# VHH binders against Probable cyclic pyranopterin monophosphate synthase (moaC), part 25

Target 1, 244 residues: Probable cyclic pyranopterin monophosphate synthase (moaC), of Pyrobaculum aerophilum (q8zyf8)
Amino acid sequence: MIVDISKKPDVFRYARASANADVKKCNTAVAAKAATVASRYLPFLHPLPLSATAWCKDGKFYVEGIAHWQTGVEMDVLFGVLVGLLGSGAVKIENLRVEIKQKQTTPPIIENVNTSEAPITREGDLVASAYGRMKVVNLDIVKNPVEKGHPIYAAQTAAALNAKRLCELLGGPCPSVQHFKIEIITSDSVEVRTFIKARDITPAPEALFSAGVALLTIWDMIKKYEKDENGQYPYTYISELHLD
Key: E = the ipSAE of ESMFold2; O = the ipSAE of ESMFold2 at other seeds; V2 = 0.75 times the mean of E and O plus 0.25 times the DockQ between their complexes.

## First folded at step 18 (VHH; framework vhh_gocatamig_d2)

Design y2 (from x4 with G100P; at its last look DockQ between E and O 0.77; V2 from the best seeds 0.00; counts 0 for: pae E 3.1 > 2)
Fold by ESMFold2, look of step 18:
Structure y2 (fold): chain B 244 residues (1-244), chain A 118 residues (1-118)
Amino acid sequence: as target 1 above (244 residues)
Amino acid sequence: EVQLVESGGGLVQPGGSLTLSCAASGFTFSEYDLAWYRQAPGKKRELVAAIYSGGSTLYMDSVKGRFTISRDNAKNSVYLQMNSLRAEDTAVYYCARDSPYDEYFDYWGQGTLVTVSS
């Protein structure tokens, strides 16, 4: 379920997320756009009026966002980083994490930098597989229903739906998905593997996207228990996400 | 001022039982989720159990079947009944309340020590 926030006051919310990836061109425009619509893709996020900025530097991709709203914006900016890197042609993403989140009664300063936009180029086979791993503090809650529902089952459903929707965010030609399979395992971390067959166009970005969406859906559903008393995530992040 | 005051900790033998209490004040208790966390020496703080404002509960596997979280909205209190205690349950136990602004536990009690030893 989408948690009842009707009694929470509006405050200014800021978050910055980042990930490591080796990409030749940074599609920061698509990252900023994706962050603003993240609630359409991560099923339990509350809609909010996000302003977002993205940039890359020294092999790291960043998205930051602000909203004056009832909920935090860290999941939205994490989603922005994921999509921005896929729109930049990344095949391997590491350490997708929240660097900081803040709340305050006065507007935070967000620096508007020039963004770049480039069409995605697709390389790969018509059968693609991706692997992802997320480090969490509370592995056992992933296996149990929480207030928002059952994290694993919700993640499987969200990933399947999202496997067909990356093109909405990136543009360009869209793969016709013929088969999608996902497996989520909890060991000493949360691990996901996706498998996609498509007609005519490689679904490699969709394999990565659906794996990332699965992990972000789980993260969103358990985040209350992952944050420390200052609302930060010292130990929770997606450590790796890559094509096989 | 928000307050959470734990009580009921102490020394207990393995296999024994103990009830922790957390008295809350300074907020509309019935509207908030509550949780018990614990921290053993040299370990990170971990969730033990949570109880939502609607009454549903969540337990970590290490305590499931042995511990019971409950709340009494009339007394503004949350409880942790701990049965079949083991040495590995030795820790400082903390009561925590969710944030009115975000999804995390922003207020914590001072903690109460539970020692399980022969």
Scores: ipSAE 0.481, ipTM 0.787, lowest interface PAE 2.4, mean pLDDT 89
Fold by ESMFold2 at other seeds, look of step 20:
Structure y2 (fold): chain B 244 residues (1-244), chain A 118 residues (1-118)
Amino acid sequence: as target 1 above (244 residues)
Amino acid sequence: EVQLVESGGGLVQPGGSLTLSCAASGFTFSEYDLAWYRQAPGKKRELVAAIYSGGSTLYMDSVKGRFTISRDNAKNSVYLQMNSLRAEDTAVYYCARDSPYDEYFDYWGQGTLVTVSS
């Protein structure tokens, strides 16, 4: 379910997320845009009027966002990093995490950073697999219903739906998906594997995207229990996400 | 001013029982979710159980069937009934309240020590 926030006051909400990836060009425009529409893709996010910016530096990709609203913005900026890196051609993403989230009564000042676009190219086979791993504090909660539903089953559904929707965010030619599989297991972390077959265009970005969406959906569903007393995530992050 | 005060910890034999209590003040208790966390020596603080404002409960697998969380809105209190205690349940237990602004627990008690040993 989408949690009842009707009594929560508006405050300024800020978050910054980052990940490591080696990319030739940073598609920061698509990252900022994706953050603003994340609630359309991550099924339990509350819609909010997000302002977002993105940049890359020294092998890291960053998205930050602000809203004057009832809910935090960390999942939205995490989604922005994921999509921005896929739009930048990343095939391996490491340490996708929330660096900081904050609430305050006055608007934060965010420096204006030029965003850039890069053309999206697709290279790879018509069959693609991806692997992702997320570190969580409360591993066994992932296997049980929470207030938002069952994390694993919700993630499987969200991933399947989203496997066909990356083109809405990136543009360009879209794969005709012929087959999609996902496996989510828990070991000492949450692990996901996706498999996609497409007809004409490699679905490699979609394999990564669906794996990332699965992990972010789980994260969102358990985040209440993952945060420390300051609302931060010292131990929760997607440690790796890559093509097989 | 929000306050959470735990009590009921102590030394207990394996297989025994304890009831922890958490007295809350400074907020409209019935509107908030409450949780119990614990921290054993050398371990990260971990969730034990949660109870939502509507009364639904959530338990970690390690305590299901042995622990029961409950609340009494008239007394502004949340409880943890711990049965069939094991040595591995030895920890400092913390009561926590959710945030009115975001989905996390922002106020915590000082903790009460539970020691399970012969």
Scores: ipSAE 0.405, ipTM 0.748, lowest interface PAE 3.0, mean pLDDT 89
ESMFold2 (binder alone), look of step 18: mean pLDDT 82; pTM 0.820
ESMFold2 at other seeds, look of step 18: ipSAE 0.376; ipTM 0.748
ESMFold2, look of step 20: ipSAE 0.410; ipTM 0.755
ESMFold2 (binder alone), look of step 20: mean pLDDT 82; pTM 0.826
ESMFold2, look of step 21: ipSAE 0.354; ipTM 0.709
ESMFold2 (binder alone), look of step 21: mean pLDDT 82; pTM 0.823
ESMFold2 at other seeds, look of step 21: ipSAE 0.385; ipTM 0.730

Design y3 (from x4 with D102E; at its last look DockQ between E and O 0.89; V2 from the best seeds 0.00; counts 0 for: pae E 4.3 > 2)
Fold by ESMFold2 at other seeds, look of step 18:
Structure y3 (fold): chain B 244 residues (1-244), chain A 118 residues (1-118)
Amino acid sequence: as target 1 above (244 residues)
Amino acid sequence: EVQLVESGGGLVQPGGSLTLSCAASGFTFSEYDLAWYRQAPGKKRELVAAIYSGGSTLYMDSVKGRFTISRDNAKNSVYLQMNSLRAEDTAVYYCARDSGYEEYFDYWGQGTLVTVSS
């Protein structure tokens, strides 16, 4: 279920997300755009009129977003970081997290910062596998139905659908997917593995994307229980996401 | 003024039962989700059970089958029926309310102590 927000007031919403990754050049334009359309890909996000910016510095990639609306924007900016890094050629992403979220905050004065683009190149085999791990406080919630549905089953479905949709965000030809498999387990964290076979075009970015989408879908579905009393995520983040 | 007041804690033998109550005031009770959390000595606060405004429930594995959360909208109250109590259930139990706008629990009671000991 997409949560009923019909009675929530509009307030100014801000979030900043980041991740660590080694990339040669940052595709911040793709990241900012992806954040604005995240609700088309993460199935339980409410659409909202997001303004987003992205930048990279010293091995970290950042997206921030602002909306005057009924819902927070942290999941949208997390999605922006994920897609931006994939568009930047990342094969290993660490510590994808919400750095801060706020409401009723006037945004700071924006200095003159130009966005950058990088060529989008697909490298890899026609068979690809990815691994992801997310730290959560409440592992048992992941295994139980919540108001939005069952987190693991929803994530499996969202990942399968999204395995074919990354090229909508990055451009270029799409892999013809011949097989997709996803495994999600709960140990001391939430772990995901994806496996994709395609013809002609490597699905390596899609293996990472579908794993990331699975984890972000779970996060979105359980976020109510993961926040502290100030609405922050001190212990919830995707610790690693990489190709095998 | 939003208030949540827990009661019903105490000393109980292993295998025994207790009912915790949380009396709420200062908001339209029927529209909000409520939860019980607990904090044992030296541990982080953990979720025990939640009950949504529509009446559906969620339980952590450690209490499933032993504890029952319920709400009475006419009395603005949430209850936690605790059966088959174990020493590991010893903790301070907190009632919490979803803020309604932020999708998190930012209104908490003072807590009530449950001690399970022979």
Scores: ipSAE 0.345, ipTM 0.710, lowest interface PAE 3.5, mean pLDDT 87
Fold by ESMFold2, look of step 18:
Structure y3 (fold): chain B 244 residues (1-244), chain A 118 residues (1-118)
Amino acid sequence: as target 1 above (244 residues)
Amino acid sequence: EVQLVESGGGLVQPGGSLTLSCAASGFTFSEYDLAWYRQAPGKKRELVAAIYSGGSTLYMDSVKGRFTISRDNAKNSVYLQMNSLRAEDTAVYYCARDSGYEEYFDYWGQGTLVTVSS
């Protein structure tokens, strides 16, 4: 279920997300764009009129966003970081997290940053696997239905659908997916593995994307319980996401 | 204005039972989600159980089958029935309310201590 927000007031909503990744050139244009359409891909996000910017500095990739709206924007900017890094050719992403989220009565100050594009290239085998791990406070909630549905089952479905849709965000043709498998387990964290077999075009970016989408879907569904009393996420983040 | 007051804590033997109560005021109780959290010494606060405005419930695995959360909208109260208590259930228990669809709990009571004597 998409949570009923009809009673929430419009306020200025701000968030900044980041991750560490070793990429040759940062595709910040793709990241900013992806954040604005995140609700088309993460199934329980509310649509909102997001303004987003992205940049790279000192080995980190950042996305920030603002909306005057009923809902926060942290999941949208997390999605922007994920897609931006994949559009930058990342094969390993670490510490994808919300640095801060805020609500305010006046517009936040946003830095003026030029965006850049990078050519989208695909390198890798026609069979790809990815691994992701997310730290959470409330592991037991992940295994049980919440108001929005069952986090693991929702994540499996969202990942499978999204494995076929990354190319919509990056441009260019989609791999012809011939097999998709996902395993989600809870140990001391939420762990996901994806496996994709495709024809013609390596599905390595799709393996990473589908794993990331699974983790972000779970995060979005349990976020009510992960936030501290200041609305921040001190203990919740995607610690690693990489090809096997 | 918004107020949550917990009661019903105390000392109990392992295997025993307690009922915690949380009296709410200053808001339209039936329209909000409520939760019980607990905090043991040296540990972070953790969710125990939640009850949504529509009446559905959520439990952590550590308490499922032993604890029951309920609400009485006529009395503006939420309850936690705790059965088969164990030493690890020793904690201060907090009642919490969501912030009106901000998707986190930002209104908290002062807590009530539950001690399970070994």
Scores: ipSAE 0.275, ipTM 0.686, lowest interface PAE 4.3, mean pLDDT 88
ESMFold2 (binder alone), look of step 18: mean pLDDT 82; pTM 0.824

Design y4 (from x4 with L58Y; at its last look DockQ between E and O 0.95; V2 from the best seeds 0.00; counts 0 for: pae O 3.8 > 2)
Fold by ESMFold2 at other seeds, look of step 18:
Structure y4 (fold): chain B 244 residues (1-244), chain A 118 residues (1-118)
Amino acid sequence: as target 1 above (244 residues)
Amino acid sequence: EVQLVESGGGLVQPGGSLTLSCAASGFTFSEYDLAWYRQAPGKKRELVAAIYSGGSTYYMDSVKGRFTISRDNAKNSVYLQMNSLRAEDTAVYYCARDSGYDEYFDYWGQGTLVTVSS
């Protein structure tokens, strides 16, 4: 379910997310745009009027966002980092995390950074597989229904839908998906593996995207229990996401 | 002025039982979700059980069937009945209230120590 927020007050919501990746040129324009539409892709996010920006520095990709609204924006900016890195050609992403989130009654200061666009390129075979791992504190809750639904079943559905929708965010032709499967395992962490076969265009970015969306969907559904008393995520993050 | 005060901790032998209580004040108790967390030495805090304002409950796997969370809205109290206690249940237990509308627990008690040992 999309949680009832009808009684929540508007306050300024700020978040910054980051990940490590080795990319040649950062597509920060795609990242900022993707953050603003994240609720169309992560099924339990509330729509909100997000302002977002993105940048790269010292081997890290950053997205930050602000909204004067009823809900926090950390999942939106995490999604922006994921999509921005895929639009930058990343095949390995590490430590996708929320660096900080805040709420306050006055506008926070937003980094004034020019964003840039990069050409969207695809390299790889017509069969692709990806692996992702997310660290969580409350692993048991992932295997049980929560108030938003069952995290694993929701993640499987969100991943399958999103395997066909990445090109809406990146532009260009969509792969004709011929087969998709996903496996989610809870061990000492939440692990996901996706497999995609496509007809004409490599689905390598879609394999990564689907795995990332699965993990972000689980994260969103369990986040109430993962945050500390200051609303931060000291121990919850996607440690690795890579193409096999 | 939100306060959460835990009580009922102590030393108990394996297989024994304890009831933890959390007395709440400073808010409209019936409208909030409440939870018990615990922290063992050298470990991170972990969610043990939750009870939602609508009355539904959650339990971590290792305590299912042994622990029962309940609330008494007339007494502004939440309880954790702990049966069949094991050495692994030794921890400081914390009562926590949700943030209202922000989907996290931001008010915590000072904790009550439960020690399970022969």
Scores: ipSAE 0.324, ipTM 0.716, lowest interface PAE 3.8, mean pLDDT 89
Fold by ESMFold2, look of step 18:
Structure y4 (fold): chain B 244 residues (1-244), chain A 118 residues (1-118)
Amino acid sequence: as target 1 above (244 residues)
Amino acid sequence: EVQLVESGGGLVQPGGSLTLSCAASGFTFSEYDLAWYRQAPGKKRELVAAIYSGGSTYYMDSVKGRFTISRDNAKNSVYLQMNSLRAEDTAVYYCARDSGYDEYFDYWGQGTLVTVSS
């Protein structure tokens, strides 16, 4: 369920997320744009009027976001990093995490940096598989219903719906998906594998995207229990996301 | 000012029982979710059980069937009944209140030590 926030006050919300990836040119424009529409893709996010900025430095991809709103923006900027890296041609993403989140009574300042676009190059087979791993503090919660619903079942559904939707965010060619499979297991972490078969063009980016969406959906549903007393995520992050 | 005060910790033998209490003040108790967390030395603080304002409960798998969380809104108190205690239940136990807005637990008690040993 989308949690009832009707009583929550507006405050300025800020978050910065990052991930490691080796990409030649960063698609920071698509990252910033994706963050602003994340609630259309992650099923339990509340819509909000997000301003976002993205950049790359020293092998890391960053997205920052601000809003004057009832809900925090960390899940939106995490989604922005994911989509931005896929739009940058990444096939391996590491340490997708929230670096910091905060709230304040005065507007935070984010830089209006130049953004860039990069075309996605679709090379690969017409079948693709991806693997993702997320570290969580409260692994047992993932396996049980929470007040928002069952995290694993919700993630499976969100991933299946989203497997066909990356092209809405990136533009360019959209694979004709013929088959989608997802497996989510809990070991010492949350692990996901996705498999996609497409008719016409490689669905490799969509395999990664659906795996990332599954993990972010779980994260969003359990985040209440993952945060420390300062509202930060010192131990919760997606450690790996890559093609098989 | 929000305040949470735990009590009831102590030394018990394996297989024994203990009831923890958390007295709350400074907020409209019935409107908030409450939880018990625990922390063993060298480990991260982990959720043990939660009781929501609507009355439903959650338990971590290792305590399900042995521990019971309950609340008494008239006494502004939350309890953790611990039965069939094991050595691995040894920890400092903390009472925590849901923030209501930011989806995390923002107020915590001082903790009460539970030691399970022969």
Scores: ipSAE 0.399, ipTM 0.758, lowest interface PAE 3.1, mean pLDDT 88
ESMFold2 (binder alone), look of step 18: mean pLDDT 82; pTM 0.825

Design y5 (from x4 with S99L; at its last look DockQ between E and O 0.76; V2 from the best seeds 0.00; counts 0 for: pae E 10.1 > 2)
Fold by ESMFold2, look of step 18:
Structure y5 (fold): chain B 244 residues (1-244), chain A 118 residues (1-118)
Amino acid sequence: as target 1 above (244 residues)
Amino acid sequence: EVQLVESGGGLVQPGGSLTLSCAASGFTFSEYDLAWYRQAPGKKRELVAAIYSGGSTLYMDSVKGRFTISRDNAKNSVYLQMNSLRAEDTAVYYCARDLGYDEYFDYWGQGTLVTVSS
């Protein structure tokens, strides 16, 4: 379910997210675009009029965003980093995190840069599997229903639906998905593993995407309890996301 | 002005019971989620239990079956019934509400001390 925010006032919202990945060409245009449409892919994320920018520096990929709106933009920019890295050809993503989020009366200064879209590279055979791990403070919350529903069941549903939709964001041919499985384990962290069979086009990016979507869905559903008293996430982040 | 005032802490024997209360003012109480957190000496503040505006509840495994959170919207109050108390329940207990703007607990009471010892 999408929580009712109709009574919240508009405030300037800012966030910056980052991840480590070694990629040859940084597809910042795809990242910025993905951030602006994240709500179409994260099931409980509210639409908002986001302005976003993306860049690479020193082996890290960054997205920042601003909106004058009722909700924060941290999940949107996290989504932007994920999609931007996949669109840049990344097969391993580490330390996907919110570096900072703020609300303020004066708009943040954001600078936009142009990058070209990378072509979709077909890799591997017609099966793919991916693994992801997310650090959380409150593991018990992940295993129990919260106001938004059950985080694990929501993540499984979101992953399955979104395994078919990455190609829409990247602008390439869509794999004909024949089978999708997902396993989520809560031990000392949240671990996810996805498996996809597809015809004609390797589903490697989709395996990564669905694993990432699962983790972001869980994060979004528990984020109230993960934030400190200043609204920051000092201990919550996706530590790794890669193909098997 | 938002206010949250905890009461009901004290010294109890292991196996004993206490009821903590939190009186709220300065906001539309029925629209907000409420939670109890605790902080033992030398440890991070941790969630104990939460009660949503719709009345459903969430408990950490360490207190499930022993503690009960409840709310009375007519009295603008949230309660924590603590049964079968253990030494490891010794902590300062804080009442917190969810700030609807960023969906996190940003208003906290000053705390009430619970000591469980023989």
Scores: ipSAE 0.005, ipTM 0.488, lowest interface PAE 10.1, mean pLDDT 84
Fold by ESMFold2 at other seeds, look of step 18:
Structure y5 (fold): chain B 244 residues (1-244), chain A 118 residues (1-118)
Amino acid sequence: as target 1 above (244 residues)
Amino acid sequence: EVQLVESGGGLVQPGGSLTLSCAASGFTFSEYDLAWYRQAPGKKRELVAAIYSGGSTLYMDSVKGRFTISRDNAKNSVYLQMNSLRAEDTAVYYCARDLGYDEYFDYWGQGTLVTVSS
């Protein structure tokens, strides 16, 4: 379910997310754009008028965002980091996390940053597989329905849909998906494996994207229980996401 | 002002039962989600059970089948019935309210100590 926020007041919402990845150049334009449209891809996010910027520094990719709105922006900026790294050619992403989120009555300062765009590159076979692992505090919640629905079933559906939609975000070649499988396991963490077969064009980015979307969908559905007493996520993050 | 006041903690033998109560004031009780958390010595605070404003419930595996969360909107109260208590249930138990609109839990009581010991 999309939570009823009709009575919720507007406040300034800020978040910054990051991940480690070894990429040659950072596609910050794709990241910022993806953050602004994240609610079209993560099924339980509310639309919001996000301002976003992205940059990379010291082996990390960053997205930050601000909105004067009813809902927080941390899932939007996490999505921006994921898509930005895929648009930068990443095949291995580590420690995708929320560095900080804030709400306040006074406008936060967000720096104007020149964004850049790098050409996207697709490399790989017509069959691709990806693995992802997310650390969570409340693993039992992942296995049970919450008010928004069942996290695992929702993640499976969101991943399958999104395996076909990465081209909308990256621009460029679109694989014709012929087969998609996903497995989600709850052990000491949430683990996902995706498998995708496509025609003509490698679906390697889509294998990573669908795995990331599955984990972000789960995160979004359980986030109420993952936050600490200061509203932060010190122990919840996607620790690894990579092609097999 | 939001207030949450826990009561009902104490010393109980293994296998025994306790009912924790949390009296709430300062908000429209029926509109919010409530939860019980606990913190054992040397451990992180952990969720025990939650009850949504719509009445559905959520339990952690370690307490499922032994504990029951309930709410009485007429009395602005939430309860935790604890049966078949074990030594590992020894903790300070906290009543918590969310910020509304699926926001996290950030209104807390002072806690009530439950000790399960022979």
Scores: ipSAE 0.286, ipTM 0.676, lowest interface PAE 4.4, mean pLDDT 88
ESMFold2 (binder alone), look of step 18: mean pLDDT 80; pTM 0.811

